# Miniprotein binders against q9h3h3, part 207

Target 1, 235 residues: q9h3h3
Amino acid sequence: EDGFTAEHLAAEAMAADMDPWLVFDARTTPATELDAWLAKYPPSQVTRYGDPGSPNSEPVGWIAVYGQGYSPNSGDVQGLQAAWEALQTSGRPITPGTLRQLAITHHVLSGKWLMHLAPGFKLDHAWAGIARAVVEGQLQVAKVSPRAKEGGRQVICVYTDDFTDRLGVLEADSAIRAAGIKCLLTYKPDVYTYLGIYRANRWHLCPTLYESRFQLGGSARGSRVLDRANNVELT
Short names: E, the ipSAE of ESMFold2; O, the ipSAE of OpenDDE; V2, 0.75 times the mean of E and O plus 0.25 times the DockQ between their complexes.

## First folded at step 14 (miniprotein)

Design GJ2 (at its last look DockQ between E and O 0.89; V2 from the best seeds 0.83)
Fold by OpenDDE base, look of step 14:
Structure GJ2 (fold): chain B 235 residues (1-235), chain A 97 residues (1-97)
Amino acid sequence: as target 1 above (235 residues)
Amino acid sequence: DPEEKEELIEKLIELIRRALERARRLAEEGRVDEAKWLLIKARIIAYIYAELTGDTSLVREVLREAVEILREIAEKTGDPKAEEALKLAEEALKSEE
């Protein structure tokens, strides 16, 4: 990744968070309407800024699907940020363990599997599979970035409630694989995002905790999941 | 590329401005949770800026604005959550001075 790519993508994600979202909420909308919604708003055609001829006339930050069990709980992010700022001022060493402890203390435990796909049929098909898995209760919540003007890769984010729960993280990987997705997946805790920690940070913290690679004929999960912090395979 | 870096820095500054302006409008409307989230986002962007430049001045600026916005919310709504958020922001600002 070119030197500022991660920071650029982060800035774009922050900008997208401030714009309206297209949401399918399974708590309030019948599952039978999902197919029509997916057909109306295919991610490869929904444009970030509402370009002429797109399904959206106004800017769209994200396309999202909320499952029936979805509860928005981000924990004490403000307390987390305050503690982080104080920690930096203290000059104490900052380690992955430090970030984990901060996350636990402030109950900021959410994380996400990330996949990057080129615009087109494969992206829309992958998104449809994920959206169905969310509505069916195999996953809790997912979002996908709309198409950018530059035609760059779009990202699908599949969230889990607790990045410290290895079983929950692995179950989400299994559900993603069951939806037919075979690309590389990376798992990132939201705590790193909330603290502005990306690749090449001054503390040498790796924001990616897990990597999932699809394997034909492999384990029952169809993937190999690597714990990057410990360099151990979990599957 | 120095030019790419400068463009990114300008973008970050603009995003912070936008987030703070929106947070202020939401505060005026009494939309506490939404305002709070935009302030969180402004901090994140300021952290990214600090990593790129080595300058934490923008973090302090965002904290100052956050204190003002949260104070306005606390005064208008009397929401205990806003008061708590204000206290945390004031403590954070004091630690950065």
Scores: ipSAE 0.807, ipTM 0.917, lowest interface PAE 0.5, mean pLDDT 92
Fold by ESMFold2, look of step 14:
Structure GJ2 (fold): chain B 235 residues (1-235), chain A 97 residues (1-97)
Amino acid sequence: as target 1 above (235 residues)
Amino acid sequence: DPEEKEELIEKLIELIRRALERARRLAEEGRVDEAKWLLIKARIIAYIYAELTGDTSLVREVLREAVEILREIAEKTGDPKAEEALKLAEEALKSEE
């Protein structure tokens, strides 16, 4: 379905952000409890609104795992928003370079690799691999959407702390692939999310910075990563 | 589909209302950081609305509500983060006038 798909997804993500989350926090929970938690709350079974027969009786917005070294730092988002509003009033051109500079100036540097999978064993297996990588320290924080509709795709988000650090972003891609994940990954800096900028925006900005495709054998990293802004292969 | 657009617009307005109502409850409980985060989120939703409709009036309305909520938090708690957030919201509101 076309038209307002990005805006619908954004609205649903905003709604989910405000509902309760199911969190495994390795900073306060022994790693030995992870397998039982994953078995209790598989993302293919946890329902968005607490449907009958699901493990949850109340709405769940996200299922998340925080790693031992996770230190949340969203940066100066309020200052970013104020500067963004001033920029729009100024008449100055809005380009990917100005967005990058705003993000750097306000230290809003986080971003995320995204993958979309249908409900079922493949989704639950992928999530378990990501959650293990987070608890073991190869990744810092990840979340997955619960099941909202029969047969609909769900999303796993794997966060990195600095989208301008290409080595760090590629290291996260490598850790995701090491967990056995072979689907398409896309990378989006959080600055675009905090400014409400999605695919169909009036500035023609592209919020997807990188794409990663699994490639058996060819690359030593196991994936082919494309920089969408410069149309350059990084791997 | 114009009906799908109208449904999305109504959802965005309801999400803003939900975020602001919860931020006000958190402010009454003295939970500064959580209230600030919901106000940031309401502003994001207002940006999405503005892009969808071409109408930036909700950004101003969200800022007005944010100033009221942040003023209450700053007066109740004296928290420097609430005072800083209030200053930023007041400056942004003046620019939107």
Scores: ipSAE 0.805, ipTM 0.911, lowest interface PAE 0.7, mean pLDDT 88
ESMFold2 (binder alone), look of step 14: mean pLDDT 82; pTM 0.775

Design GJ3 (at its last look DockQ between E and O 0.81; V2 from the best seeds 0.82)
Fold by ESMFold2, look of step 14:
Parts: C-alpha cells; structure tokens; sequence
Structure GJ3 (fold): chain B 235 residues (1-235), chain A 97 residues (1-97)
C-alpha cells in the first residue's frame, strides 16, 4: 500500500522527466521577464496533460527555473550505474556508506530539497519565491510538478550540487526559508534516484539524508536541520 | 493490492519501451547526449522494476539495447562520448549476464 504508492509516484516522476518541460532559463532570458512568466505558468494551473482551461495545450512534465550560474553536470551516472550492478553481484554488503562512496567516486553529488504543497495560492506563492531566489543567484536550479489530473499535492525540488557539502545544503535551506517557506523539507541525494532506490527497498536504505523543520527564532536560517544518516542535528 | 502491482509493472515496461525508442531516434539524429540521458532513464526504470519484482530481466534487456544503440553511434560518428558510454554499457552487461 504505502510502499507501492511510492513506486507509483516514482514511475510518474520518471514519465514526467521524459515529457516536455516549461523552463525559465536565466542564462538566456532577462530577469525582468520572470514575473510575467510566473503569472503565465502558475504551477497550480499548469496541467500534466494539457487539460481544457489550462495555460498549456500539450503535456508538461516539469516547470523549471535555471539560474545564471547553473552549469548542468550530473557526473558519471553511467559509471555509477555500472559499478552499482557490479557491486550487487559481488555479494558485498550494501549500506549508506557504500552508496555515499559510489556517489563520490563517480562525481554524482547533486541532491535536492523537496517540499509538498497542495494546489493553490500557497503553492504558487512558494514557487514564485523559489524562482526569484534562483534568478537572484541564491539558488541554482529548481523545478515544480504540474497539477495532476485528480489534483493532490505537488512537489517543488530545489537542487544543490554536492550533498556531502553540508554548508552548501544548509545555505540552500536558508535561502528557501528566506523566501517565506515554513513547511517540512526533506533532502534526497540524486544517487538514490539514479539507482532507483525509494523508500521501500530491499536494503532498508533511507533515501532522505536531511530533514528541515522551520522554527520561529533560533538560528538565522529559522530551521532545525537533522542529518538522518547520523542522527545528529546540524543546526 | 495485486491489481495495483500489475498496473505498476505494466507502466514500468511501457516507460522503458518509450525511453528506448526515443533514445534510438535521438541517436539516429546524432544527438548523443540526449540519447545517453534516455538510456540512463531506462536503466533507472528497470531498477525500479527489479526492486518491485525481484526479476533482473529488464535490466539485462535495457543493457543489450543500450549496447546496440551506442555501438551504432560510436561506429557512425567516432564520438568519444559514445565510445565511453558503449564501454560502460558493455561492462555492465557482462556483470549481469
């Protein structure tokens, strides 16, 4: 039930990855055009398959904003996948440490903060704040899912380039909070995504590395951030 | 729910076919990096299938198709990126067959 639902959502995300995206690319588009673009494509109105009355007539997999400093580099994902297959046939134990080492060895270091919001003004407002942070250079790249056929929660993904760089991950959390976002954030390294590892996996690995909960007061970022792998608070 | 599991399995197989068909067409157009991305995606989907079913047959099938696609590009173009991708796919295929 709960584990099978996660795999269905994963399959939907894989399909979305392969459909067209709506992209605001600050590397080629002036920042002054961002507000008009956000008004044209609010994530609560853009539909996955181009429903009647939506701003899009064709399928949209993701809505994304690329910052001026964004340089796409997923690392050696093919080598990662090959080494993963060799590891599985070796009989050696598979642990969070082996996943971390595979990611480092193959330079597959990116990861993302995730937030889930219901369709509506809160989602659109949160996305607009994130998109502005990306264009202003506080974040590098973000995406948000379009509205599903039946509605339901949508996801905003905010990427960082190195999940082992805790300061960089915390800086991204701080930028998200500065945009006024107070909901729970979870962080997933891309290595888990590239190896198809989700919550229900046979190694009992936890794909969520960090968790951020907003607090009034406290740190300058306004967050309590937990390292789930080491069970230690970072803030 | 067995019916929902079967729907998921059918969806995963369909997504793999879609990814491989598009990768082949992109490869024929000489768009090596885009084809590689779709082959990576197909492999991820095959991993999800294997995790769900315990059956690695789709991983092997995706790798065989990837080797075929990448060999054709590498022979046609001599592109070092295609040659490196082919080498990695061949190594991966040997580890699972």
Amino acid sequence: as target 1 above (235 residues)
Amino acid sequence: DPEEVEELIEKLIELIRRALERARRLAEEGRVDEAKWLLIKARIIAYIYAQQTGDTSLVREVLREAVEILREIAEKTGDPKAEEALKLAEEALKSVE
Scores: ipSAE 0.841, ipTM 0.928, lowest interface PAE 0.6, mean pLDDT 89
Fold by OpenDDE base, look of step 14:
Structure GJ3 (fold): chain B 235 residues (1-235), chain A 97 residues (1-97)
Amino acid sequence: as target 1 above (235 residues)
Amino acid sequence: DPEEVEELIEKLIELIRRALERARRLAEEGRVDEAKWLLIKARIIAYIYAQQTGDTSLVREVLREAVEILREIAEKTGDPKAEEALKLAEEALKSVE
């Protein structure tokens, strides 16, 4: 995307994870303060490195909103990584089923809907809609990347607790659509991220499990969700 | 593009260095969970490196450093979580040597 490989984007995401986050936590902050916070830190204006004139003077990795029901539980990621390293050494075949089983075994079940938007009003409006949905309890947690110097697309990530729970994944899609988002969505389990598996990996694993396309007048959900692994429409 | 790959590799190496240095500082402060997460990130970056180069040596290096950092945390804090994390890191290191 935007001339960068998936691995370059991954490296930048890892760098961003190491820098401070701007967080609105609905568990500790009144919902009535959300609008002021959104106005103070519009993602199209927040800069990755705290450029002069930006709302932030220091580097910001992510802008995030935590809902009332948010609990940071990533499972046993270290155990997952150890098992992955051992598996690679064993020379056993690696399949999507293998990764699913590893994820289940180590309770690393989180995943995210991803959307890429150009900086500007549409991005800020989309983010505001998502942030409201999180604070209102329709979604649990979301984050958006700050503006990069290169002016590339920004990503919004909306998390779900369990990528194996199809209903939960679809409910999050519905909530995103209800927030007014009409762009393409892709769903990626975090297990692929934790194991460094991106597009064009040596095992030919596809890290995108679902795709959602907006449809006017279509299903009650306003989107078509494709299971990419099985090539089946779920809606 | 070979130049783009080289740039990526340099970036990955720098990020690993940064992650490990920060993890060491956090370990000195007894911030177990935060240090652990940086070590997780360092592994991810090393995996990306291995995909690009076919070289898993950086994974081994990250694991060696992780063992040292987690040992320091375990010794300073006596936190059972740190001890468990250390054990897992040692087992992982043995599996890739």
Scores: ipSAE 0.806, ipTM 0.913, lowest interface PAE 0.5, mean pLDDT 92
ESMFold2 (binder alone), look of step 14: mean pLDDT 78; pTM 0.717

Design GJ4 (at its last look DockQ between E and O 0.89; V2 from the best seeds 0.00; counts 0 for: SAP 70.452 > 70)
Fold by OpenDDE base, look of step 14:
Structure GJ4 (fold): chain B 235 residues (1-235), chain A 97 residues (1-97)
Amino acid sequence: as target 1 above (235 residues)
Amino acid sequence: DPEEVEELIEKLIELIRRALERARRLAEEGRVDEAKWLLIKARIIAYIYAQLTGDPELVREVMREAVEILREIAEKTGDPKAEEALKLAEEALKSKE
């Protein structure tokens, strides 16, 4: 994806965040209701703006599933942004290490595995697998974008609490693979999103820290995970 | 495509406007955390704008509006969290001016 495409997708994501979400919360809803909810709101049929004939009559920003252990904590994002602005004004060099330290200092440690899928059965099946993994406690929280008018790819986001915890990031990859997902996965810390840092930024920062590729007959995890910052395989 | 870039810029400006208007309504209702989150989002959108255009002015504008909204919340609610958020926003704005 070029820089413009990344910024466009970011704008769409920000717009979606401001619209109502369809949420299955496993903390308040019995797991036995998940299948009925998935059948009612398949991501390939839920439309971004509530088109006629869709399961939703009103705009939907995201479809989400919250696990039993989910606690919304984004850390001090306002403090992070203030520190980022001060850093830019200082003229000090900005590196991936700088952003990592800012994230740690302000407790903005969340990140997500991202997968892009075309609308249809494969997307709905992938989402159902992820939703089950969340409800079963293998994952904490996930969301999927609704269908856009142009029929573009939809994104599934699977969150982890700490992008600095390599084991936790790898465990989430393993759970996604166990759910039957074989596509390319990329991992992005939320700190990059909160600071408006996308691909082709002026600081040459790569917002993707990890890449996971499915491998047939490979290691016990069924995926090869690459640390992009260090160009090292973790698995 | 220059036309596509212009459309995106217009969209970003509209999203910022929407976020700030919603934040003001939430401020009037005393919904501090929700208002604060929308102000954060407005700033993110302004960062995207600044990356696309090379112009940081919209970021400063969003920061000014955020100070006003947070001041309103702090005065109305007396919430220590709102006061802290206001102080941080004022300090951040001063560092850019």
Scores: ipSAE 0.781, ipTM 0.902, lowest interface PAE 0.5, mean pLDDT 91
Fold by ESMFold2, look of step 14:
Structure GJ4 (fold): chain B 235 residues (1-235), chain A 97 residues (1-97)
Amino acid sequence: as target 1 above (235 residues)
Amino acid sequence: DPEEVEELIEKLIELIRRALERARRLAEEGRVDEAKWLLIKARIIAYIYAQLTGDPELVREVMREAVEILREIAEKTGDPKAEEALKLAEEALKSKE
């Protein structure tokens, strides 16, 4: 179902971006405080708008953990958007290759592994594992959505700094799996988010670059990663 | 579903208004990086609107308002980041006109 569902989810994400975040910042907070913070703000209990009985009394857009080495650098997003405007009026074709080149030219190279989990123990356990991996330095930055009124699935985003660096993307996948996460992961470069490009876009671009599926007992890496553009396994 | 599409459109317009107004307040305070990021977000939301409606006019209006806000920041602060952001915004707007 891809009617306007992608646009609705994008609008909700933009609204969340603009509301306050709950952040554990390892650059300014000792690692020994992490477990208490996780116990205070489990993502299955933190509510989007501060419902009665939740640990938060005010709206929360995202719950996030920043690693000690985290240095915010989204690249030249404004220049990316300007070049995008020029490209659209140029008459040149808009393809995955042109999006990739725009991202490289403007150093907008970050992307994220996404996972969707129902509220409850599995979500809270997965988030805690990822948060620890961030504070310990195996991952750089992660965020998780709070619980919505409807109680639907929540999303964990685990960021990497360069979607063109396949080794780095695969290492992040491995760190996620080491935290005990077995669900499907999908990878989306941030360039698509900054240009408002979702599955139901007019150019038929595919914003999901990679998929990761957990494998029992097989690979040393513990997952099978598929390149969606070429339908080719990377692992 | 026409009712749900109309609600989403109204939500997108309200999110843009909120982002632009907050960016303008930050401009009054000289907070360049925060204002710039809100303008980036407003543009993303306008892109979503244009995709949903087929109408690019809101993107152009957001771009015009971004130029005005960035000009105010650049004039008040003299910050090279604001001046650079203003130049990019003006060039992008010329591409649409």
Scores: ipSAE 0.801, ipTM 0.912, lowest interface PAE 0.8, mean pLDDT 89
ESMFold2 (binder alone), look of step 14: mean pLDDT 78; pTM 0.713

Design GJ5 (at its last look DockQ between E and O 0.88; V2 from the best seeds 0.79)
Fold by OpenDDE base, look of step 14:
Structure GJ5 (fold): chain B 235 residues (1-235), chain A 97 residues (1-97)
Amino acid sequence: as target 1 above (235 residues)
Amino acid sequence: DPEEVEELIEKLIELIRRALERARRLAEEGRVDEAKWLLIKARIIAYIYAELTGDTSLVREVTREMVEILREIAEKTGDPKAEEALKLAEEALKSEE
């Protein structure tokens, strides 16, 4: 994805964040209702703007599943943004290490595995697998974008609490693979999103920290995870 | 494509407007956390705008609006979180001048 495409997708994601979400919350809803909910709101059929004949009549920003252990904590994002603006004004060099330190200082540590899938059965099946893993406690929270009018790829986001915890990031990759997902995964800390840092930014920061590729017959995890910052394989 | 970039810029401006208007309504209702999140989103969109255009003026404008909205919340609710958020926004605004 070129810089412009990434910024366009970011704008669409920000717009989606402001619209209502379809949520299955495992903290308040019995797990036995998940299958009926998945059948009612398949991501390939839920439309971004509530098109006629869709399961939703009103705009939907995201479809999400919250696990029993889910606690919304984004840290001090406002303080992070203020510190980021001050840093830019200072003219100090900005590095991935700088962003990591800002994230730690302001407790903005969340990140997500991302996968892009075409609308259809494979997407709905992948989402169902992820949703089950969340409800079963193997994952904490996930969301999927609804179908756009253009029929473009939809994104599934699987969150982890701490992008600095390599073990937690790898465990989430393993759970995603165990759910039967074989596509390319990329891991992005939310700190980059909150600061408007995407591909081809003026600071040459890479917002993708990890890449996971499925491997047949490989290690016990069934994937190869690359640390992009260090160019080291972690599995 | 310059036309596509211009369309995106217009979209970003509209999204900021929408976020700020919603944040004001939430502020009037005393919904501090929700208002704060929309303000954060508005700033993110302004960062995207700044990266596309090289113009940081919109970031400053959003920060100014954040100060106004957070002040209103702080005055209406007396919430210490709103006061802290206001202070941070005011500090950010001063650093940009």
Scores: ipSAE 0.741, ipTM 0.885, lowest interface PAE 0.6, mean pLDDT 91
Fold by ESMFold2, look of step 14:
Structure GJ5 (fold): chain B 235 residues (1-235), chain A 97 residues (1-97)
Amino acid sequence: as target 1 above (235 residues)
Amino acid sequence: DPEEVEELIEKLIELIRRALERARRLAEEGRVDEAKWLLIKARIIAYIYAELTGDTSLVREVTREMVEILREIAEKTGDPKAEEALKLAEEALKSEE
């Protein structure tokens, strides 16, 4: 069922976090090396566990690109978790507003645009465009899952530093569209990930805060972005 | 499918064990930031387990392990980050009763 699918994906993501990553770090690697790195490690061919015929001989959890200006700051995640546990025993209501305030109080403001693509040229092309946007400074950090043994869709995550900054989130959406990406994008604040809150949660919270859909013949922005919490269009 | 649920539960438990074992080794090596992040991840996995099963006992177990590991780091290194993380873990354990 759909609830089990969400927990399975979460468990797989946690496992991937703990395996080695393939990283292009623009802070320590010249931008001129990016094209060779992308050709060596296309996400449709990098395998989760190092299968025969793949470019990697060992397990890979994630393939990532860090931009020149990327300064990692996850905020006070431990304090966030402690406050979350206290709220659950307090009897106070747990709402999207409560989660937002908790994230602000603990400075856990990052979030990510997500896109899911089947293995193949379209995935590799999309990833290459995102990676170039990161190295060129239009985006700050992104990662993509490697290919699973059984196949299936892979995910590209493009991070932003503040989900409450709607302009910044929309600017990241625009940069993704400028890279030629036309698929559905969904946005999840990291606060939900750090609290283990996925689609089938007992509080009926919606971890997807924004949706972005590509527009043909529309405005120069190239997409239509919906705030799912309030069912209102931002663009 | 009950078999699939049971397999997922076992996977979550194994991921917690793996994260805690690595955090202990990193703590023995004085690698504070890496150990702290694995402990945070173990708690995330415990939250997923609790939501799936309705049982919060694993969150408490992970928090107790966090206190042990962070105390060792704080005593060994005197690192203010480890001391602060230890305080937060001890407070979390009290709220869980």
Scores: ipSAE 0.779, ipTM 0.901, lowest interface PAE 0.9, mean pLDDT 88
ESMFold2 (binder alone), look of step 14: mean pLDDT 81; pTM 0.749

Design GJ6 (at its last look DockQ between E and O 0.75; V2 from the best seeds 0.00; counts 0 for: pTM E .768 < .8, SAP 71.374 > 70)
Fold by ESMFold2, look of step 14:
Structure GJ6 (fold): chain B 235 residues (1-235), chain A 97 residues (1-97)
Amino acid sequence: as target 1 above (235 residues)
Amino acid sequence: DPEEVEELIEKLIELIRRALERARRLAEEGRVDEAKWLLIKARIIAYIYAELTGDTSLVREVTREAVEIKREIAEKTGDPKAEEALKLMEEALKSVE
């Protein structure tokens, strides 16, 4: 069935986290250098392990852009993990509300909009638009996976700092759409990543909090956002 | 596919070993915050392993190693934050079996 695809992707992401990243850091690099950097390192050509003919000769785990105002605060992740371990042995029910409360209690509030695109011009164009939005201050931080040997879709992650701030999450969706992105977006709070909870989990938790679908001629954002927990449209 | 599951299990075990070895080296070099994040990642990988296999032994192993690294840091520095982090990790070890 679909049981282990998420676990394989999670293992790949963990390995990528531990390899070097290619970073454009607007806090230390002038914005005028961004276009040259984007041209040198298109995500469809940066290879995971440094293939011949690639712009990179060494492994690359992620390609990232940090905005000038980016100031990460991951919260109390160690305390979150400890509380999670205790909860699992307690016999208490584990629900979406339980995870939300753990995240709030430990101040692990970040999350991300995700999009998946095949390698090629569409991916590189989408990434460039997101990267410019980050450097211009409309978004705070984003990353994109490099091209894998197996081929297949690559992922762009656009981070927000507080998944409980629904308006802030929707503002990030709007900024993504303003960059010309029309594909499906899904939003996942980082708490699920830190607890190793993916789609096929024994608690039947859904790590996707929101879905955003492009809507031609709709609201000012041009998207239709669904709250997966309550099956209610937010826009 | 049983062969894909076995391959995934071996990958998870290798990632944990790699993360723990790097965390230990970073802690010895005084790069405490980097070591902390590798320990967090090792624990995430152990959670994935436990969900896949039903076996929590790697969560306990990762937690034991993290406690030893944190104890060494607390002893060398005398830092109250390091002492509090050690207490948190010791509680985590008691909650896993």
Scores: ipSAE 0.763, ipTM 0.880, lowest interface PAE 0.7, mean pLDDT 87
Fold by OpenDDE base, look of step 14:
Structure GJ6 (fold): chain B 235 residues (1-235), chain A 97 residues (1-97)
Amino acid sequence: as target 1 above (235 residues)
Amino acid sequence: DPEEVEELIEKLIELIRRALERARRLAEEGRVDEAKWLLIKARIIAYIYAELTGDTSLVREVTREAVEIKREIAEKTGDPKAEEALKLMEEALKSVE
């Protein structure tokens, strides 16, 4: 994806964040209702703007599942943004280490595994697997984008609490793989999103920290995870 | 495509307007956390705009409006944390003016 495409997708994601979400909350809803909910709102059929004949009549920004252990704690994102603006004004060099330190200082440590899938059965099946893993407590929270009018790829986001906790990031990868997901995964800290840092940014920062590739028959974990910052394989 | 870039820029401006207007209404209703998130989103969109155009003026404008909304929140809630957050944003605004 070129820089323009990434920024366009980011704008669409921001617009989606402002529209209503379809949420299954395992803290308040029995797990036995998950299958009926998944059948009612398959991501490939839920439309971004509530098109005629879709399961939703109104716009939907995201479809999400919250696990029992889910706690919405995003840290001090406003403080982070203020510090970021001040840093830019200072003219000090900006590095991946700078962003990591800002994230730690403001407790903005969340990140997500991302997968992009074409609309259809494979997407709905992948989402169902992820949703079950969340409800079963193997994952904490996940969301999927609804179907766009252009029929482009939909994204599933699986969150972790701390992008600096390498073990937690790897455990989430393992849980995603155990759910039957075999596609490419990329891991992005939310700090990059909150600061508007995407591909081809002026600071040459890479917002992707990890890449996971599924491997048939090789590693005990079923995937190879690459630390992109250090160019080191972790598995 | 220059036309596609211009369309995106217009979209970004509209999204910022929408976010700020909603944030004001939510703040008036006492829905502080929801207002906060919309202000965060408005800043993100302004950062995207700045990356596309090289113009940080919109970041400054969004920050100014966010300070005003936070001031209203601080006055209504009397929350010391809101006041501290306001001060930090005012300092940030001064640094970019």
Scores: ipSAE 0.744, ipTM 0.884, lowest interface PAE 0.5, mean pLDDT 90
ESMFold2 (binder alone), look of step 14: mean pLDDT 78; pTM 0.702

